# Ledger of designs, part 47: miniprotein binders against b1l550

Target 1, 279 residues: b1l550
Amino acid sequence: MRLPEELLERARDIHSEAPSHRIKLDRVGSFGLKVPVEFKGFLLLAEADVWVSLPEGRRGVDLSRQVEAIYELSNPPKDPFSLCREAAISLLEKLNYADSSGVSIRFDAPLQDGESLKYYGVEISSIASDEIINKIRVEILGMTACPCTAELIRAYKSSEIAATHTQRSLGILEVSTKAEHPDPDKLASIIERAMSSPLRTYTKRPDEGGLVIRSLSNARLAEDVVREMIHLFLEEFGHLPEDTHILAAVRSMESVHMHDIYAERSFSLDEIRKEISSH

## First folded at step 22 (miniprotein)

Design lk33
Fold by ESMFold2, fold request of step 24:
Structure lk33 (fold): chain B 279 residues (1-279), chain A 99 residues (1-99)
Amino acid sequence: as target 1 above (279 residues)
Amino acid sequence: SREEYLEYRKLLLEAFKLIREAMKLLREGNPEEALRLLEKAFELAQRAFELASDDPFTRLALWLMAQIRELQAEAYKKLGDKERAKELKEEARELEEEL
């Protein structure tokens, strides 16, 4: 049953009242909205979350205005970085009782893979208050080969045969910065280069052999992948502000174990440079 | 192919433009003109759907077709055709279930 719009005009404004319990809320908004974006010439359907902070003296948020604001900015489709930033700023302007606002946009980004496309996960966020903090998270699958098993087999057989188990690994880079968002394709490239081998959408028998040989030649622990991601990140993005925060992680879907292996490091650029310089 | 994607992109961008124009007409109280644009927009989105090669492109075209049906339903409701509006909302729901 839909109530007449005219009745809402006669009712009191519940949202502007004080709540029974004066407790501020950090995020109040609409999550899981479908919005169109344009990423690197591709039109894509993304999922978006929008929110604002709610002060202790305000009972509710005008949720329909939040949803309307982002959709007004989504046609024509635009790049998700601009959409996030502009929507977050617009939310603070329109909902002036809020101390902060945020917008997250997530989608699967296409990458050329031979004659086909493959996809990796991207989440782009902008959080606005007195300043704007930009966040980007990329996730991409690759392949790792276990160096411990490879060494055990070499020692046991006393041969030049390279053998070990290989598995899919999910690499993660997350960056929070006051600068503009890093290019997600470059972040994805860093993750893939840190792995033993990339995954391909479509591989014939000769190409499969080459990928396996490459992965065996580049056997790496999950810990080593994380270290290599950090090294490569610093080479390419060391120019970002010193208070930029990074998380680098790998989840390895171990083929011979009943459980996954996980490695992670978070740091600021300032922190990691001091650590490296001390060695 | 690259040529197919460029055609897909062209069709969808034109559909988005027609939707923007139709939404303005609906706010201004011109549902009949809005419906003319929305019928063209749906044809373009449907052709893009037929050209889509990958699931992400199929999903966007399908979502846009559903959005157009919702706007058409709004327009018919303003014209007093409640039965047509209900049919279009049901079609929009069916399109979104395929996502």
Scores: ipSAE 0.774, ipTM 0.936, lowest interface PAE 0.7, mean pLDDT 86
Fold by OpenDDE base, fold request of step 24:
Structure lk33 (fold): chain B 279 residues (1-279), chain A 99 residues (1-99)
Amino acid sequence: as target 1 above (279 residues)
Amino acid sequence: SREEYLEYRKLLLEAFKLIREAMKLLREGNPEEALRLLEKAFELAQRAFELASDDPFTRLALWLMAQIRELQAEAYKKLGDKERAKELKEEARELEEEL
């Protein structure tokens, strides 16, 4: 039964009421929305979070307007970078009581691997207030070979190439900047190049052997991988603003131990440049 | 294949276009014409689903099919056909469960 429109007009606007406790909220929104995007020519279904701030004098947020704002911008599907920025701005325009807004979009990004596609995890975000901050997080699996075991075997057998155990490792790069979002494919490439070898979707036996040999020749600790990620990031993205913040991390899923190895560094571009110049 | 993906993309983009037009017609109070467009959009999305080889592409097609069924249900509700609207909502739910 549709309530008569007249009754709807008489209904108290609960969201505009004064709250029982006058406290500002930083984020109020809808999480886990499904939205279509076009990423580098690929039409994909992404998961999205949308939110705004809530002032101390307002009881609630009009959540329906938030959902409408992102869906209006999602047909036709567009690139997730523009969608995040435009939706964040639109939220502030539509919800004039908010002093900040944000949008986050998550999906598995396709990456060409020969004739096949492999995927890596992407989260693209934009936060709007007096300024716009763009954030991107990339996660991709690679392979690491242990240099410690390799050295032990080398010392024992006097071999030029020593066998060692290998494991899957998750590399993470998170970038927050006032500039445009960094290219996630470039970030994924940095992570893969920092590891002993990339993972392949389909390996023929000869290709598998080559991948293992490459890994053995590039044996790296988790600590080495993080340092290499930072180095490669500075080479590719050193042009970003000095206040750009980066998280570089690796989680190595150890094959010899029941626990994982984790290493990370959080830094601004200004901080890391000063650190490198001091040595 | 690249060719299959291009066809898939073409089908979905046309379906998205028809959905936008149907939504406009629904706002204008023309649910009958909206239903005609939504039926075409569903056929396109279904063909795209049949072409999809990978999970991400399958999921988008299924999601779009579900969205079309929901819009069809809304149109039938505006026409006073509550039974058909209920059936279409159930079909939309079933499609969403496959996501």
Scores: ipSAE 0.595, ipTM 0.858, lowest interface PAE 0.7, mean pLDDT 89

Design lk43
Fold by ESMFold2, fold request of step 24:
Structure lk43 (fold): chain B 279 residues (1-279), chain A 99 residues (1-99)
Amino acid sequence: as target 1 above (279 residues)
Amino acid sequence: SREEYLEYRKLLLEAFALIREAMKLLREGNPEEALRLLEKAFELAQRAFELAEDDPFTRLALWLMAQIRYLQAEAYKKLGDKERAKELKEEARELEEEL
């Protein structure tokens, strides 16, 4: 049934009412919004989530104002880090009953791969309250070679044959910090360097051989890929605040196993430095 | 190629600028002039779509074409042409389905 316009205009604002159960909510928002961004000279269509905290005395969120907060800032397209931070601040301004807000922006970032582009996953977030917490997650594929199989083949055939199985692996770095977001290209580079070899978008036969040879030369357990990611991260980003939190992980799509292998470590910068310096 | 991307970028930025101006005109009650700008913006976005090399660039151009159709529908609704507004909304939905 279509209701008369006059009746709809008289309907109460249910969002500002008190709820039947006075329970605060941590995240209430609009998820999966499409927004344009400009990342390092590339215009891209990103996906955004926006949310605010909801106090126990308020029944609902003004969803139109949430959407307005990010779309008003999205034309002209701008840097996704600035958009993320500015939209989070705008949410608190437009929804003044909230004590915190958050914005996440996801896109596939272009990365130069020889003569063409490849893409890796980026998700950035800014959580605003009395302060701003910035989070970034980067996911990129690479190649790994199994060192256990390489050693068994070496022992069986001695130095005559260098061989092992290789597989694609997904590397993950996630950083939460009070500082500005780390450069996602640098995080992607750390992940790729930690693996046995990068994965290429297009590879000719000679280039394929080089990638396989490099992988065999750098055979690594998934556990050691994670350790190497942490080592390289500390070299590049050890200057970040001590309470910066990192997750480093690898999921290997093993060619000889029915299941994926997964390794991860989460830590603060303070914690990991103490751990390493004890040796 | 790099030259094709630079043209793609130029076309889209011009389309975004026309959209900003058209939205202002719609708020000011001038849907006829907004439609003139939106026609130009759509042509630019369509040319960018034809230049797109990879799916990420194709997706943005398609999305923008859909947004322009939604704005055109809003303009025609303000002019009282509900039939044209309905047609443009359906076209916008079709464009979004390709995403």
Scores: ipSAE 0.752, ipTM 0.926, lowest interface PAE 0.8, mean pLDDT 85
Fold by OpenDDE base, fold request of step 24:
Structure lk43 (fold): chain B 279 residues (1-279), chain A 99 residues (1-99)
Amino acid sequence: as target 1 above (279 residues)
Amino acid sequence: SREEYLEYRKLLLEAFALIREAMKLLREGNPEEALRLLEKAFELAQRAFELAEDDPFTRLALWLMAQIRYLQAEAYKKLGDKERAKELKEEARELEEEL
C-alpha cells in the first residue's frame, strides 16, 4: 500500500529532528554497497562504503540520498579513483548539514600474469572536508625464502646456493595523500619486487624450478621485505607531498612455526627522509 | 580471451545504456517502453554472463541481471501487475544469491 502522499507530507521528518543527546557523529552511512567500476579497461563489481558526518543538532542522515549519490555516478561505470572523489564531493553537496564525507571502494584488481590474470586486493578511498584526502591500500601475496636457514645449510654443506624453507607472505602498502591516488599496479609491483619472488597463477615444472631458484638467491626476512618496500616506494613515489602518510607491512605465513611473523613501519615522507639523512 | 572480453564489455555497456534510458522512461511515466528496453538489456547481460569465464566477470553480469529484474518489477508495479512484480523480485533475489 502506498501511503497517500498527503500522509507523507504530514509525517515528521525524523532525520531533521533534534537528537535526545547533542553529540556529533564522525561517520554515518551505508556499508557494503555493490557498485560497478571500470578499472584499467576491466568492468568489475566492487564493494563500496559511503558516509558523512552528522552534526550534533540533527538526529539522522538521509541514507537514501547517499546511495543515490554513488549510483548516479556509477552508470556508466567509471574508474574507481574518480568515482571515490566525485562521490565524496557529491555527498557534501547533497547533504549540506555534513562537514565531511567519505567513500571507500574495494575489489580484486586484475593483473596480467603471462596469458592469465592474477588478482590483488585494493581499497580506494577519498575523504572530503575542507580538503580532499585520497587513500589507497594494496595487498598482494608473494613468496619469501628464509635467509637464516639458508645460511645454516650453506655453512654445513659449503654450498653456493643453499636450500631453505619458503612461505607465502602478504605485502601491504597503504598511502594517504592530498595528491592523486598512487597507481595500485605500481604499488603491487613494489611489493612483489621487495619479496623473494612473486606468486604465479600457473607454473610449468621448469618455470616452477626457476621461481624457487630465484627465491633461494634472494632470501629475505620479513624485516628485509618491509625495508625494501620503503626503499622502492621512495624511488617511485618520492615526488608526492611531504605530508603523505605511508604504511608498509608484511605478514609472513610461516611454514616452520605455528604463528605468523609480522613487520611494519608507518611514516610520513618528511619523517622517513629525515631518518635516512641522519645516518 | 581478449576478444571474448571485448565482446563481454560491449554487451554490458550497451545494457548499462539501456538501463539509463529505461530509468528515465520510468521517471517520465512510460513503464511500457521502459520494459521493452529492460528486456533487451537482460538479454545482453545474459549473453555477457555466458561469455564470462572468470568469477569477477560472472558476478558483474549476474548483478546487472538482478538490477534489471528489480527495474522490471518496478515497471510492472506501475502498470498495476503486482503478481508479476513479485515474481521478478524473487528472480532478482535468486540471482543475487549467486554472487
Scores: ipSAE 0.617, ipTM 0.866, lowest interface PAE 0.7, mean pLDDT 89
Fold by OpenDDE base, fold request of step 24:
Structure lk43 (fold): chain B 279 residues (1-279), chain A 99 residues (1-99)
Amino acid sequence: as target 1 above (279 residues)
Amino acid sequence: SREEYLEYRKLLLEAFALIREAMKLLREGNPEEALRLLEKAFELAQRAFELAEDDPFTRLALWLMAQIRYLQAEAYKKLGDKERAKELKEEARELEEEL
């Protein structure tokens, strides 16, 4: 039963009413939308969250307008960076009662791995107010080799290449900046280079052996990986604004234990530069 | 292959273009012409789906097929064919469940 259009015209705009409690809300929106994007030539289906602030004097947000805003910008599919920024701005224009908006887009980013594709997780966000803050989170799996076990075996067998257990490790870089979104492929590369070795989708036996040997030669604690990620990040992205905020983290899925090892550091570029310069 | 992906991409971009035009026609009150474009868009998306080997590309094609079915349902609803609109919505839902 479609309610007659006449009934819709007679219905109170509940969203424009004064709320029972005059409290501002920071984020009101639709989460888990599916939107098409074009990422580095790849057409992908992404998940998106869209939101705006709600002033204390308004009961609700017109959620349909939010969804329309992002879908209008999604055909033709465009890069997720532009989509985030443009959608965040469009939300503020369409919902003039909001003083802030935000868009987050999540997908598995394709990365060339020889003749095949591997994927890493990416979340691209933009928050618009009087300024635009761009955020990107990259998650990629790599491999770490334990230096502690390697040292124990070295001490026992006096081998140049000490056997050690290897584990899958999830590396995370999250960057929030007033500059443009940093390139997620570069962030992924930093994570992979900070680990003992990258993961490969397809390894031939000789290639697998080489990968393991490389890992053994670059045995790293989770703590080492995080520090290396920070170091490599500063080399590549040290030109970003000083108020740029970074989270570097690693979750190592231990092969010997049922629990994971986790390490992280949160910092601003200004803070970390001062820390390094003081040594 | 790279060539297969380029064809896949071409098909989807053409489908997206037809969808944009169909949506315009729907807003202008021309659901019949919109339906013709949407049928063509669905064929393109289906062909793209058949070319897709990897899950991310398959999922996008399926999603687009579902969106086209929803738009077709809207067009039929404007034409007064509620039964066909309901069938198309169900087809769209079934496609989304495969995502």
Scores: ipSAE 0.619, ipTM 0.868, lowest interface PAE 0.7, mean pLDDT 89
Fold by OpenDDE base, fold request of step 24:
Structure lk43 (fold): chain B 279 residues (1-279), chain A 99 residues (1-99)
Amino acid sequence: as target 1 above (279 residues)
Amino acid sequence: SREEYLEYRKLLLEAFALIREAMKLLREGNPEEALRLLEKAFELAQRAFELAEDDPFTRLALWLMAQIRYLQAEAYKKLGDKERAKELKEEARELEEEL
């Protein structure tokens, strides 16, 4: 039923009313939108969150305009980096009462693994205000081998290659910068290189054996993985602004215990450089 | 295969282009011509769906098919055919449930 235009003219603009409590909100928006993107030649369906700030004197945000802003920019599909930045800017332009906006886009990024594709999790976001902050989060699974158990077995059996338990580990790199978004494939590569071995979608028995041997020869604690991630990140992305913020983390899904092991470090580039230089 | 993906991509990009034009036509008050373009877009998206082997590609094709059905429903609503608009919205919902 289309409401008569006359009724629309009589309807109060609820969103423009003064709120009962004059409190600014940091983020008001639509979460879990589906948007098409083109990521490195791949057309993908992503999930998106869009939001703006709400001033203390306004009751609500026009959510329809937010949704329109991102969908207008999503056809034709474009790279998620540009989409995030452009949509964040567009939100501020369309919603002039907002002093900040944000867009986050999440999808499983395809990564070539021989003749097959594997996927890693990526979240790309941009926050616009007086400045633009670009954020990227990459999550990828790898394999870790425990050096402690390896040492125990070595001590017991005097083997050249000590058997140890292996587990799947989730590596996480989150980067927030005023520069352009870092390449998520490079971030994924850093995580995989920091672990004992990558995971493969399909392994033949000889290939599986090779992965296990590689892991055993490169046994790492969760703590080692995080430190290695940071080290490799600094080598690849040390050119980013000093105020760039990084979260490096690993969650090891332990095979021997019912609980997971978690390690993380949050830092700015200036802080971590000072720390490393002091040793 | 790479060739299948390239065809898939081509089909979807063509569908997206038709959708853009159809949306413009809907805004301009030409729902009849919009429907013609949307029907073609749906056929392209359906062919892309049939070519899709992996979940991400299947999901995009299904989503696009659903979006086309919603736009068709909007066009029929503008034409005064509420029954057909309702049917198309239901079809769109069913497609989204497969996501």
Scores: ipSAE 0.625, ipTM 0.870, lowest interface PAE 0.7, mean pLDDT 89
Fold by ESMFold2, fold request of step 24:
Structure lk43 (fold): chain B 279 residues (1-279), chain A 99 residues (1-99)
Amino acid sequence: as target 1 above (279 residues)
Amino acid sequence: SREEYLEYRKLLLEAFALIREAMKLLREGNPEEALRLLEKAFELAQRAFELAEDDPFTRLALWLMAQIRYLQAEAYKKLGDKERAKELKEEARELEEEL
């Protein structure tokens, strides 16, 4: 049942009251909003989360003003990095009781794959307070080939056959920095180059054979893929601020196992440089 | 395919522009002119939907069609046609359900 609008004028402003329990909250917001973006010439429908901090003395957040902060900026569609940063700043302006705000924008990014497109996952965030912290997470599928099985087959009598099992593996790079967001296509490229072979959206029989042969010549453990991702990341993005934080991970859907293999390393640029230079 | 995408993009950008102007007209108390623009915007979004070959492009076109129906509902509510406004809201929800 919809109540008359005149009742809204008589009601208490519940949100501005003090709560019964004076406990601050770190993230209060609207999650799963649909917003249009423009990414590298493509118009896409993204999913966005918006939030602010809530001080101990305020009972609630004006959710309509939160949603306004991002939708007001979304037509005409703009690049998701600008949208994310500008909306986070707008949240602090519109909700002046908050000491921090955040915006996350998620979409599947198109990537040219021969004559067709393939897609990889992107999540972009900006968290604003007395400074702005930018976060980007990229997820892309590739192929890995097991070196343990390859060694066993190589050692087998009459084994001139290079063979092992191959499987789909999900590579993940996540970067948090005070600098601008790294280009997600470059992050995706790093992940694919660290794998045994890329996945293709359309493969003909000769192309499938070539992908498998490339995988066999570049057999890697999940651990090896993570290490290679880190190496390639430092080569491309070592110029970022020293307190930049990175997570590199691989989840492998092993073809001959009943469970996934997972490898992960998180680090700051300062930390990893000290680690590498100690050897 | 590239040629089809460029036409898709052109149609949607024009629809977004018509939506911006329609929203301004609604704020200015001119729902009849806003409806005229919104009908054109819907036609453009529908043509873009027909051109879309990939799921991400289909999703954006559908979402925009739903947003246009919500705005049309707002316009009819301002004109006092609550029955039409309710019908358009229901159509918008149906479009969003397909996302």
Scores: ipSAE 0.778, ipTM 0.935, lowest interface PAE 0.7, mean pLDDT 86

Design lk43
Fold by ESMFold2, look of step 22:
Structure lk43 (fold): chain B 279 residues (1-279), chain A 99 residues (1-99)
Amino acid sequence: as target 1 above (279 residues)
Amino acid sequence: SREEYLEYRKLLLEAFALIREAMKLLREGNPEEALRLLEKAFELAQRAFELAEDDPFTRLALWLMAQIRYLQAEAYKKLGDKERAKELKEEARELEEEL
């Protein structure tokens, strides 16, 4: 069924009208867009969200222009950091009634793991207004080993090789900064090094034993994994602006427990340096 | 594996280039030539899909095949073949549901 052309010509532009309730909105956009990217030589299908602020006097957003802002830049595929920043800037240009815009891009990043690939989660964002704020979140799985159980078994049996339960743990680093996005591979490395052992995509039986032995020799509480992530982050990225904000977290899927253990710390670089130097 | 990925990458980049030209032709009102390019682009994306051994690479190839079908549907709509356009849109939706 097709609407008469005369009726279409009479239709008002709903988006440019004033709303009945003059209330500004912080994020109005198109979420869950599929977009191709090229990350470190890999062509990947990413998921993107695009949005703008909406002033109190404008009823709606021109959604076609929002989608246009990112898809125009996505062929040929380009690195997701450039795409993210350029699309955020383009949104402000195309939707000049907005005082801010944002783009988020999510993908699973390939990481060489012996002869195969493993993947870790990456989400980047660029928020454009008077300035551009860049955000990156990295999530990667590793192994943790419980030091409390290891100590109990050692003390009870007087064994030279401590045993304990091991489990998969999800490490999270999220960085918000005025500087360029940190390299996600370096963030992933920090998370893996803070844990008891990395997880491997493919492990032969002798290599599996080595991973478990490494975990036992590097047993850590979830709380101490977070502390180690912060320590390693400061070593690598302490040069970032003072107002850079970080979230470091671990969710441990404890093999002996019915529930997950969670530890988290948020801080700015200025705050954490003062905290550490006071001790 | 690296050599297979490099072939996959070459096929997809060629398909992306054909899509860019086809989209230009559609804007210029030349759907017949756009369809020629889109047919070749689909063949390249399908060959890349068949080479893909890992889920992320399979997903990108499938998504691109769906996008090509949407563009083909647009071209046929401009040529007045609404039945073929509808069939291609339905095929594109089915490809996207596999993602």
Scores: ipSAE 0.769, ipTM 0.933, lowest interface PAE 0.8, mean pLDDT 86

